VHH binders against Protein disulfide-isomerase A5 (PDIA5). Designs and how they scored, part 17

Target 1, 129 residues: Protein disulfide-isomerase A5 (PDIA5), of Homo sapiens (Human) (q14554r378to506)
Amino acid sequence: WMQNPEAPPPPEPTWEEQQTSVLHLVGDNFRETLKKKKHTLVMFYAPWCPHCKKVIPHFTATADAFKDDRKIACAAVDCVKDKNQDLCQQEAVKGYPTFHYYHYGKFAEKYDSDRTELGFTNYIRALRE
Short names: E, the ipSAE of ESMFold2; O, the ipSAE of OpenDDE; V2, 0.75 times the mean of E and O plus 0.25 times the DockQ between their complexes.

## First folded at step 11 (VHH; framework vhh_7sr4_2)

Design z1 (from y4 with H31Y; at its last look DockQ between E and O 0.91; V2 from the best seeds 0.00; counts 0 for: pae E 2.6 > 2)
Fold by ESMFold2, look of step 11:
Structure z1 (fold): chain B 129 residues (1-129), chain A 122 residues (1-122)
Amino acid sequence: as target 1 above (129 residues)
Amino acid sequence: EVKLVESGGGLVQPGGSLRLSCAASGFTFSYYDMGWYRQTPGKQRDLVADISSGGSTKYGDSVKGRFTISRDNTKNTVYLQMNSLKPEDTAVYYCAREWGADVTGKWVYDYWGQGTQVTVSS
């Protein structure tokens, strides 16, 4: 990769800027995107929260594990962004991280189990049965 | 099922020591940050100490230098070594699992133990 060698290096990419299998959603596209998926696990987060930062690699790995199943999505909403404030309020997000499971775009339950790749993948596999 | 079970409380003389243990089960213990809180009747629960999954520690001002939090991830256990105990340390001590932060940035805990009584008196 080429860039001006005398310039300061660019900042590290944010989670949203990284090219992963996680669907990064905003208020404008949240509901319509989720309606197209049989199973969506959504992480509502704040970039400043260290509890969220610990989960990000596990959630990202989970999204990658299901990338070839078109019925499944792992999605994320940055609740600090102005354009997402109404969405996070509407979804009753009271803290970070919050994980919601949606079935064809309808809220079904909160995910309260382990925040590890294994915890997430076991949950999603059980839904697929 | 997440369980947190405290032990090691009791009656002790001022200046004495106690070691509290919190046995955890039902979750991937090494992943989670853990804390000790205490409560006297009629008061809110106060932070005593917390320990991150990586071993970083923080202490409430009133116990700093006297109490030490530690963890053993192979035994799924959090410890609180309490030295130089004072009558003001008398409280029920609770082990808690950290969940995250509320929208204002304050820490939130989603599982608590039953508590263990510590009484410091002559």
Scores: ipSAE 0.338, ipTM 0.676, lowest interface PAE 2.6, mean pLDDT 89
Fold by OpenDDE, look of step 11:
Structure z1 (fold): chain B 129 residues (1-129), chain A 122 residues (1-122)
Amino acid sequence: as target 1 above (129 residues)
Amino acid sequence: EVKLVESGGGLVQPGGSLRLSCAASGFTFSYYDMGWYRQTPGKQRDLVADISSGGSTKYGDSVKGRFTISRDNTKNTVYLQMNSLKPEDTAVYYCAREWGADVTGKWVYDYWGQGTQVTVSS
């Protein structure tokens, strides 16, 4: 005789579930995937981190800007997932978000500049030259 | 390059006021949360106040009600208004850019200014 309460709205899709040009990598395919790209910028992140949430749109937009360049990739690793914890430790991730640049799969340097689309884009553009 | 430059420190009597400024350059200032820390010789650096990019503020317990952190994004500057100063507030004050969170969820800061000395003494 009492009506059921209205169901809560469905949760928002995760970043990984969204259709973007970002390569979401895990421990099993991380090394192999990076070796196939001349330049890869990797974002190590935690979904709960507000700083990660803030930069995700900028990083995604950057990935889309370079989507047609076969030599360039923007990738992300969810360090909270159990299967990625070893990977994040191996890559010396000490906090979130962390950005690493890889050249043909080899760690080159940590990206420590502006966390905006313009910052990422300028950095990647400079790598191509 | 990222640069933070503090100013406004000095010697004041108990009950006095100071206003610290931190001029930022080399990054999109409005994007980042900013903080003030202070440190005395031989002790750890402690958070005094933090302000988010959206303007939300947080204060250390010892300074609540006396200190106010604010920011002017048009000037790339973060401020610390210090009122009702006490001798216990004597320290080097540092401006810092908030970087993110460590694996435990604690906020961390990556860039710091040179610091400015604040001395409260009669």
Scores: ipSAE 0.632, ipTM 0.792, lowest interface PAE 0.5, mean pLDDT 94
ESMFold2 (binder alone), look of step 11: mean pLDDT 79; pTM 0.779

Design z2 (from y4 with V108I; at its last look DockQ between E and O 0.62; V2 from the best seeds 0.56)
Fold by OpenDDE, look of step 11:
Structure z2 (fold): chain B 129 residues (1-129), chain A 122 residues (1-122)
Amino acid sequence: as target 1 above (129 residues)
Amino acid sequence: EVKLVESGGGLVQPGGSLRLSCAASGFTFSHYDMGWYRQTPGKQRDLVADISSGGSTKYGDSVKGRFTISRDNTKNTVYLQMNSLKPEDTAVYYCAREWGADVTGKWIYDYWGQGTQVTVSS
């Protein structure tokens, strides 16, 4: 005789669950994946971080812009996952988001200028030249 | 190149007012949270006020009700209106860009201005 309460709407898909050109990497495949690309920009992030949430669309758009270049990759690492904690520590990630540029899998520099689509795109374009 | 330049500091009497400005360049200003810090010689730099990209504000306990942080995205500028100034407010005030959070969730700031001196004295 009592009506069942309406179920809450399903949660929004996580970034990793979305179909994008971003390579979501973990500890097991991080290094081997990066070695296959001349230029990789990696975003180390925490899902709870509001700053990360704001940047994710820009980073995703950047990844899509370079999706047809086999030498370039945009990757992401969820540092909150247990399996990625060691990786994030090894890569000296001390805050979120953190952006690292890798050349053939080797750390080159930290990116800290402008974390917009235009900023990322200009940076990657400069690397390619 | 990211750049922050503070202005508006000076000498005022107790009860007086000052308005600090921070001009930002080299990044998309409207996408970033901004903060004001202050520091006295030999002491740690303390957060005075913070404003999000969306306009939400937060203040240190000692300045609540007297200071107001605001921003004008069309001018790439963050402001700190300081009213009812006290001698205890004497410090170098710094503008800072908020980058993100550390692993514990504490906000981190990555770029700072040169600072502007505020002196409150009779």
Scores: ipSAE 0.705, ipTM 0.829, lowest interface PAE 0.5, mean pLDDT 95
Fold by ESMFold2, look of step 11:
Formats: sequence, C-alpha cells, structure tokens
Structure z2 (fold): chain B 129 residues (1-129), chain A 122 residues (1-122)
Amino acid sequence: as target 1 above (129 residues)
Amino acid sequence: EVKLVESGGGLVQPGGSLRLSCAASGFTFSHYDMGWYRQTPGKQRDLVADISSGGSTKYGDSVKGRFTISRDNTKNTVYLQMNSLKPEDTAVYYCAREWGADVTGKWIYDYWGQGTQVTVSS
C-alpha cells in the first residue's frame, strides 16, 4: 500500500503507529530496552523499502507469537528517522531490512535465514532451548 | 544453503532467441524478488530484468520489448526469454536473489548464481 497509486493513499497508521507486539525503538531507548531482554530480534528498516514492507506482516506475527514471554522481544528501528541515524550507523546497518539478534542487549549475530513467520519463530524457539 | 543455478546459455546468431532458467533452492522462493544481471569482463554487473514475488517486472532500457522475465513459484524457477538477440547482448548472465535496498534505494542482492554465458555472433 505504499508507492504506485498516483493519488495519495488513504490515511492509515504507519507500522509504528499500529498497536502490535513489536517494540518500536529509537536511539534514546534502544540500549536500555534491549538490556532487559534475554533475547531480542531487531528489524532495522526503512518505510520506503518494498523488501521491508513484505516482511512486516511476518515479523509482526512473530512478535505476537511471543507476546507472553517476557524474556523475548521483537523490536524494530526506523533508520530513516533523524533521531535513529547514529544508532543505525553504530549498528553497521548498510541496507534494509537488516535483522540482528541481541543477547541481554549485546549483539550476537545477524539473522540471515527465511524472512517468514515460521523462519523467525523457529529461530527464536531455538534460542529459548 | 541458498543455491541458484543458471542454465540455457550458448552461442546464437543475431536475431535469434534463448531461454535462460535459474533453479533456486534452500529458501522460500515465493517470498523473494529475483533478478537477472549480465556482465562483460572489466565491467560492473548491469540490470537486465527483475521480477517481484507478486509478478511485477522491471527491465533495463536496452532489453525492453525483447526480453521477458517470468517465474514459476511451484517449480522455484525464474526464467529469462531473450528474443531478437544482438551482439551487444553477449555477456555472462547471472540470476540473483534480492536482499533489500541500500540507503540510496538501490537494490542489494545477497546470492548470485555461477552465471551462464550467452554469445551472440555473426
């Protein structure tokens, strides 16, 4: 629903404005928030990126699947926002989407497997083992 | 492990046709956009055609109207039908999986096939 209608799209909330289980983080709260979680999978994205748009429903469903496990977070950072530019550079984000796994707030590895709900949920379940 | 294997290249006379195939494995093919690129020695890879997971296509200017990209999600295969071939089409053709976009909006591809040679000569 973004880019290609010549008319403006109808008003609807952005991903960040939607009430989902995804934690939308910014530079000011990123480190503190992640340190409180044993496992966090972070999606670094740009709203204009079609590759990101296709993954958003899958990542959102993944967050919902783990909403009752307080040790796990699925988080997202909009790297186009000025307030997030330093964070995304510090995390070496060179393109979108980028998925990082953090253990108690420390970077552990990049997620490079399937960008589907099943791919994400299998990965996270393996971490809880 | 992600794997892309091109086939269908060869030697063709000008005006002829070839059909390239790219067999994909190791990932959920229907969820990814795919592309064909070509390269001559000493040059960067040039866009030939892209196809989204939903079937939308994009072509390089020099191949519009002559080449058609298509995909079969049931067979995990992307195709490039090349008609009205010219000597300038001589190159190694690569299949690629789209990863995303860089900060400037240029597409990034994370897996490439080994390539298949297409030679158009008189």
Scores: ipSAE 0.389, ipTM 0.679, lowest interface PAE 2.0, mean pLDDT 89
ESMFold2 (binder alone), look of step 11: mean pLDDT 80; pTM 0.780

Design z3 (from y4 with D33E; at its last look DockQ between E and O 0.82; V2 from the best seeds 0.00; counts 0 for: pae E 3.3 > 2)
Fold by OpenDDE, look of step 11:
Structure z3 (fold): chain B 129 residues (1-129), chain A 122 residues (1-122)
Amino acid sequence: as target 1 above (129 residues)
Amino acid sequence: EVKLVESGGGLVQPGGSLRLSCAASGFTFSHYEMGWYRQTPGKQRDLVADISSGGSTKYGDSVKGRFTISRDNTKNTVYLQMNSLKPEDTAVYYCAREWGADVTGKWVYDYWGQGTQVTVSS
């Protein structure tokens, strides 16, 4: 005799669940994946971090802009996942978001300038030249 | 290159007012939260006020009701209006860009200006 309450709308898909050109990496495949790319920009993030949420669209757009370049990759690591905690510590991630540039899988430098599509794109373009 | 440049500091009497400005360059200003800190010799740098990209503000307890943080995204500038100044407000004031959060969720800042001296004395 009582009506069932309306079910809440399904949660929005996570970044990892979205179809993008971003490579979502974990501890098991992080290093081997990076070794295959001349230039990789990696975003270390926490899903709960509002700063990360703001940057994700820009980083995703950047990944898509370079999707046809086999030498370039944009990757992301969810540092909140249990399986990635050791990786994030090893890579000296102390906060979110953190952006690291890797050359053939080796750490080169931290990216800390402009966290916009234009900023990321300009940076990667400069690396390619 | 990220750059923050403070201005507007000086010497004022108790009860007086100052307006600090921080000019930002080298990044998309409107996308970042900004903050003001102050520091006295031998002490830690303390947060005075911060402002979100959307204009939400937060203040230290000691300055609530007297200080106002604001921003003009068209000028890439963050301001700190300081009214009813007290001798205990004497410090070097720094503007800072909010970077993100540490692993515990605390907000952290990565770039700082050179600082501007504020002295409140009779």
Scores: ipSAE 0.567, ipTM 0.783, lowest interface PAE 0.6, mean pLDDT 94
Fold by ESMFold2, look of step 11:
Structure z3 (fold): chain B 129 residues (1-129), chain A 122 residues (1-122)
Amino acid sequence: as target 1 above (129 residues)
Amino acid sequence: EVKLVESGGGLVQPGGSLRLSCAASGFTFSHYEMGWYRQTPGKQRDLVADISSGGSTKYGDSVKGRFTISRDNTKNTVYLQMNSLKPEDTAVYYCAREWGADVTGKWVYDYWGQGTQVTVSS
């Protein structure tokens, strides 16, 4: 006699659930968080997108490289979450991945260069000059 | 500046072969998925083949078993080997770099070559 069904296999942790240096933002905290940073590079993404999945390790390593600089953040927004739909529309995200640079919370430019740790870190280092 | 340059097109008889090349520059080639598309006048561009950064391939139904996509990351080049060519393969062939997906999940490409004409006829 059995009253407990076998448990389903544990899900893999999402990027947001992993403990990394990336700031995972939502519509409620996006603007206030970015206002406190001189330089923020934001990745707007969808978890289902293979192009996003390929970039995630590079973006995560970039965040780690700058974790001790309080003026710099690497942040991510999951545009598939219902609570982020208005944010991603307001930021004019048309596809995934999209990378925006913000200066003290103000949109400055779209990042369109190489989607590698070296590309991201060189870009951020140039901003510090 | 991102640059894609196709070569290797031409006139060939039915049953023949051609090898197309796409030389890439201005970006880290090994990190991008690349594709070949073809277009006949008045029609939409049609997927021929794509190849991931890691070498995984996908083919359009009409070319499976006859065409092979490959890449050489040390030469920043993607290739399309076209065997058993048919008159319906006549088109302009484009090399393209994949950007990502739009919000509906449709694949989008941000850079295209100028194209190379392939003509299969007498």
Scores: ipSAE 0.254, ipTM 0.628, lowest interface PAE 3.3, mean pLDDT 87
ESMFold2 (binder alone), look of step 11: mean pLDDT 79; pTM 0.775

Design z4 (from y4 with E98Q; at its last look DockQ between E and O 0.88; V2 from the best seeds 0.60)
Fold by ESMFold2, look of step 11:
Structure z4 (fold): chain B 129 residues (1-129), chain A 122 residues (1-122)
Amino acid sequence: as target 1 above (129 residues)
Amino acid sequence: EVKLVESGGGLVQPGGSLRLSCAASGFTFSHYDMGWYRQTPGKQRDLVADISSGGSTKYGDSVKGRFTISRDNTKNTVYLQMNSLKPEDTAVYYCARQWGADVTGKWVYDYWGQGTQVTVSS
């Protein structure tokens, strides 16, 4: 009774539920969180987008590579969530994935380079110099 | 710098075949979906074929069964095999890279090649 053998398998955890080094932000905490970090790279995404799904492991590995540097954050915003729609409009997100670099919470530039762990980590290492 | 270079166009008689190539550089090719589009004067660009990074394909209705898209990730190249060519296939053919999706779910392409002319004429 507790588990029906005909039942579908349990849902796979979402990226946010996987408890990685990525900071998953919402409209309510976006600005306050980013103000505390010297460098934040933010991925604006949609869970349904296959282009985002391809990047997630690379971005997650990047966050893990910098997990011990308290000045650096790799953050993500799910723009499909209702509570994030105003934020994504305010940040001028027109499509997915979109990557923004913020310096102490202030927008500095889009990241438009390669969407691999190496591309992200090289970019962030250059910011520290 | 992202670069897409088409080649293999030319003049061919109806019923003939051509093979187009698109050489890609400046990005991790195996991570991106790619496509072929074509444009005739006075018309907008039409989908010819898309291929995902994993090899799944999609074709425009007018070319299904005659054209085949493929890719070789070891050579960073997308191909379009065009068989049973018709005069209405005459166009400039463009290679394109998919960037992602807009907020409505429509695919967005961020880089296009300069194109290669295909002319089907007796």
Scores: ipSAE 0.443, ipTM 0.725, lowest interface PAE 1.6, mean pLDDT 89
Fold by OpenDDE, look of step 11:
Structure z4 (fold): chain B 129 residues (1-129), chain A 122 residues (1-122)
Amino acid sequence: as target 1 above (129 residues)
Amino acid sequence: EVKLVESGGGLVQPGGSLRLSCAASGFTFSHYDMGWYRQTPGKQRDLVADISSGGSTKYGDSVKGRFTISRDNTKNTVYLQMNSLKPEDTAVYYCARQWGADVTGKWVYDYWGQGTQVTVSS
């Protein structure tokens, strides 16, 4: 005799749940995964950070652009997850978003240029040369 | 390279007005939140106002109702309209790009202009 309230719409899928070319890494597989790639650009992020949310589409598009290159990877680490906190500290992540370039798994430099698809793409292309 | 260049500072009498401009280059301006800071000798740099990429604004308590921050993405410029100026507003004003958040959620800024002097005196 009482109408059931309408269920709220399901939450939007998280970035990790989306099917993209971004490698979502955790503490257990971070280093071994990076060692297998000549060039890896890693985004350290927090899901609550609006700056991260703005960059995610650009970073995802960049990952897709290089998906067929076996030597290149775009990866992401959720630093808010408990299992990744030590990793983020070890990698000297002081805020979000932070972008690090790794060469065969070794830290090379921090990416501190334009956080757009074009910026990321140009950077990775320069690494290949 | 990222570059921020302030202009519009000067000497004004109490009750006067100034409009500061900050020309940005070297990055996609429309994607970034921007802010104005001010600093007096021997004191910390304080946030005056910030504006999001979407146009949302926030102001320090001391300048609410008198200052207005705005932006023109077609010109890669952020502005600070300062009305009803007081001697207490005397400072070097800096334009800054908001980089992100630290691990505690506090907003952080990574690039700054060289600053422009604002002096309010009779």
Scores: ipSAE 0.617, ipTM 0.796, lowest interface PAE 0.5, mean pLDDT 94
ESMFold2 (binder alone), look of step 11: mean pLDDT 81; pTM 0.796
ESMFold2, look of step 12: ipSAE 0.405; ipTM 0.712
ESMFold2 (binder alone), look of step 12: mean pLDDT 81; pTM 0.793
OpenDDE, look of step 12: ipSAE 0.607; ipTM 0.795

Design z5 (from y4 with H31Y W107Y; at its last look DockQ between E and O 0.89; V2 from the best seeds 0.00; counts 0 for: pae E 2.3 > 2)
Fold by OpenDDE, look of step 11:
Structure z5 (fold): chain B 129 residues (1-129), chain A 122 residues (1-122)
Amino acid sequence: as target 1 above (129 residues)
Amino acid sequence: EVKLVESGGGLVQPGGSLRLSCAASGFTFSYYDMGWYRQTPGKQRDLVADISSGGSTKYGDSVKGRFTISRDNTKNTVYLQMNSLKPEDTAVYYCAREWGADVTGKYVYDYWGQGTQVTVSS
């Protein structure tokens, strides 16, 4: 005799749940995965961070642009997940978003330039030369 | 390279007005939130005003109603209009680019200008 309330719409998929060329890494496979790539740009992020939300589309687009290059990878680590907290601490992540460049799995430098698709793309292109 | 250059500071009497400008270069200005901070000798740097890339503004309690932050993306410039100035507003004012959030969720800034001195005195 009472009307059932309409169910709320399903939540939007998380970045990790989306089909993209970004490699979502965790503590268990982080090192091994990076060693297999000559150049890896890693985004350390928190899902709640508005700055992370803003840059995610640009970083995703960059990953897709280089998806056919076997030597290049764009990866992401959710630092809020319990299993990744030690990893983020070990990698000296002090805030979000943080971008690190790795060469054959070794930390090379922090990326501190433009957080746009063009910025990321130019940076990765320069690494290939 | 990222560069922020403040201008417009000076000496004014109480009740007077100043307009500070911050010229930005070396990055996509329209993408970033920008802020103004001020600091007096021996004290911490405090947020005066912040403006998002979308134009949303936030102000410190002590300057609400008197200061206005704005931006012109075509000129890569952020402004701080300061009206009804008080002696307590005397400080070095810094322009800053908002970087992100620390692990606690507090917003942080990464690049700063050299600062411009504002002195309010009779």
Scores: ipSAE 0.691, ipTM 0.820, lowest interface PAE 0.5, mean pLDDT 95
Fold by ESMFold2, look of step 11:
Structure z5 (fold): chain B 129 residues (1-129), chain A 122 residues (1-122)
Amino acid sequence: as target 1 above (129 residues)
Amino acid sequence: EVKLVESGGGLVQPGGSLRLSCAASGFTFSYYDMGWYRQTPGKQRDLVADISSGGSTKYGDSVKGRFTISRDNTKNTVYLQMNSLKPEDTAVYYCAREWGADVTGKYVYDYWGQGTQVTVSS
């Protein structure tokens, strides 16, 4: 009788596949999705970028902290995907990560502060007052 | 207000050693990758050494084996230990904070110190 060896571990899921509170957007739905939210903080990223990988847990935790506030979204756009390249060019993304704040879908400002959960949550909390 | 302040430069004979320090303030130091660059007059800044927030290091080929980058997250400080110094190491040394990568994958730095002069001469 042969013992059945343990099955190999499943492939590591991508950030998008992890089913977090982060809204993963594409060019087709970016504008219409953002118009429905009073406040959206968008992370434009590349999966290969180590600086993006380091921020992902912090941004994900931020999205979770505001998951029950229907006026707020934390969204992400993978600029390497073919269907997002026009969007990232239109939004003037020149490097990764880039964080933009949108008010009802209208670009308001670039976020350039600390890339930690505390930095993001303090920023969003100040928007709500 | 993000600030990076280098110190420890000076005049040294060939074969000597120096230890540079970079004091950081105004940001969460432990979350950022940091680097040392150097520049001779009329030239572009060249990478000397790079240290990640987790302690992984990279070195320029001309300094590998002679220079050591380290960090102390409790003191918000990056160090560069420079041993076996050569006249070719003469430059202004800059501390820099890494921001991310441009679309081609090249690393980009958003804050730089004012620099500290290192001069190696007999």
Scores: ipSAE 0.389, ipTM 0.705, lowest interface PAE 2.3, mean pLDDT 90
ESMFold2 (binder alone), look of step 11: mean pLDDT 82; pTM 0.803

Design z6 (from y4 with E98Y; at its last look DockQ between E and O 0.58; V2 from the best seeds 0.00; counts 0 for: pae E 4.9 > 2)
Fold by OpenDDE, look of step 11:
Structure z6 (fold): chain B 129 residues (1-129), chain A 122 residues (1-122)
Amino acid sequence: as target 1 above (129 residues)
Amino acid sequence: EVKLVESGGGLVQPGGSLRLSCAASGFTFSHYDMGWYRQTPGKQRDLVADISSGGSTKYGDSVKGRFTISRDNTKNTVYLQMNSLKPEDTAVYYCARYWGADVTGKWVYDYWGQGTQVTVSS
């Protein structure tokens, strides 16, 4: 007479938990990591933000496209994590998602173009030229 | 270059109808939430209606039941059908693109058009 209720489906893995070519950075390793790359495009995001959720697949695909170029990196910072709040403030993140381009760890400009794989890829390709 | 161009505004009598259009270019339209705002001189810009990339809609209280927002991704256009217009609806109407949310979770827009004047008067 025991009812065995169906277990709820497991939660979807977070972006950070997924095996991708995106470098998930935190306050402790942000600067050091960026200094090692000639070109880094960083996505500052909040997991709850639907706009972030929409662009994540495109950004991930872009990261994978450049995974074999040691001079290029696509990175992400979860600004909702307590340990990253100071970092996000220091980087002048006012909303999500925000994309910053860094050259050898130095802020160069904000990326404000099309949030698609093609948009990101074209941008990074232009940086290499 | 991101560009939003509104059209369809004009002068109508109370009870009349107008259909506004916003032609978008310079970005992947289907990936963005869009909205209509309106503003009168000396006042803040108010949300009229918004529509998500998935087609979910939200309306300001004053326009519920009278206005309908829609989109055609094949034409990169968002529309605002305005029925049963009232003098209080007189304003400049702006099309806007939502780019994200601020740190508090409020949705924010980054681009809007030049606006189109809607005047409701007898």
Scores: ipSAE 0.418, ipTM 0.698, lowest interface PAE 0.8, mean pLDDT 93
Fold by ESMFold2, look of step 11:
Formats: sequence, structure tokens, C-alpha cells
Structure z6 (fold): chain B 129 residues (1-129), chain A 122 residues (1-122)
Amino acid sequence: as target 1 above (129 residues)
Amino acid sequence: EVKLVESGGGLVQPGGSLRLSCAASGFTFSHYDMGWYRQTPGKQRDLVADISSGGSTKYGDSVKGRFTISRDNTKNTVYLQMNSLKPEDTAVYYCARYWGADVTGKWVYDYWGQGTQVTVSS
């Protein structure tokens, strides 16, 4: 598990280090952060996963689209980090990417629809209605 | 509802050709990587070819130069052109949609067609 099949990325900031509207969570702050939000869509991912890399810009754009709604969060958890592996096991993440919807911090359902900005934004808009 | 439907299988003589089609519906086809796998009785499914959402292709060693994977995003269809067929190519061929990777980095597919039989014999 320590090794991924992709070469190390060039020396640019990781998704976690970038300034975006995505909330990057860890085991220590996951539950506390989610309890404060009516709706949270969480992406569990691995930085080396090719499909995760394709989804990141879509998920990031989704977070930006809802940045002004304080009841909504788009969050991400890097499951490759040792400190997050217990969280990802507790949340039953078996592979990447996995998307969970939480209502006031309680797991409600998996997101299994299209992994595009439009798919994510339509899902979240339906939750507000 | 995600649906994958293979067609184009059949019985052919060695050296012959077949073209398999996989019609996809229920998802945004152009955003997904797709693959063809095949399975012989008593064996696990083997990768035949895959094609990324952007059109990049990869082939199993035993089919390189003989098989061509392609996609038509306007028709939501992935194709497998199989030329110079050999008896070893006899299998059920499955179309699959790429889901992502398991924790070890292995590619995982979440939707599979029901398969189409290809038989290469005299």
C-alpha cells in the first residue's frame, strides 16, 4: 500500500495545499467539521489514482459553485496518508474515488452518479430543495 | 440506469475478422474510460484492450497488432476490431466501464455487459 504505480508528481502544490473552496479533512477534524454542515459531499481519494485526478477539477469547481452557501461543504480526504487510513476504513472506503453524502455529519448515502461538475451540482441542488 | 450491451460475436474461421460493439447508456459516456475483457472457462477475466476518455489505448500483449479498440462518443459506443483471429482468441468478450482503483492501485470496473461469445474454429 505504501507504493502507487505513478511516478512522483512534479514539485507543485498538492490539491490539499492549493487555495480552493474544497475542505481538506483528516481523521482528527472530520466529524466535528461535518456536524456543522447541513450537507457535505465528501470525496475519498488517492493522489496517484488516474480517475481521481480527472475528477479533481470537477469537484473543485463544484465546491466553488457553492462557496457562498454556509450550509454546504465539499470536502476531501486523502486516504493514502497514514493518519487518514483509520478514517477511511471506518467509512468503509474500498477504493478510489468514493463519494459520500453526510447530513449534519451523519452518513446518508453514497453518491453513484456522474463524476462531473454538472452531476455534482445537480445532486447538491436537489438536496437543498 | 447504467447499461452496457455487447454485440458482434459469433463463429469464425482462423484468420478471420470480427467487430465487436458495446452500446452504452445511462451515463456521460465521453467522461469514462472503457475496456474490453475476455474470459475462457476456468480462467479469470483478462484485459484485451482499454481506451481512455481522451482516446489513449492500451492492449494486452497477445492481441497487439491484431486488435484495435476505438470509441465514438457521439454514438456512446466502444468498438473492438479483431483481425487475424486465432483459436486462442476464443472466449466470452465483455465490455466494462472503469470505476477507479482499489487501495492497491488495481483498476476496478463497476459495470459489465453480459458478454458476447467469440469462437474461432475450423
Scores: ipSAE 0.152, ipTM 0.554, lowest interface PAE 4.9, mean pLDDT 88
ESMFold2 (binder alone), look of step 11: mean pLDDT 83; pTM 0.818

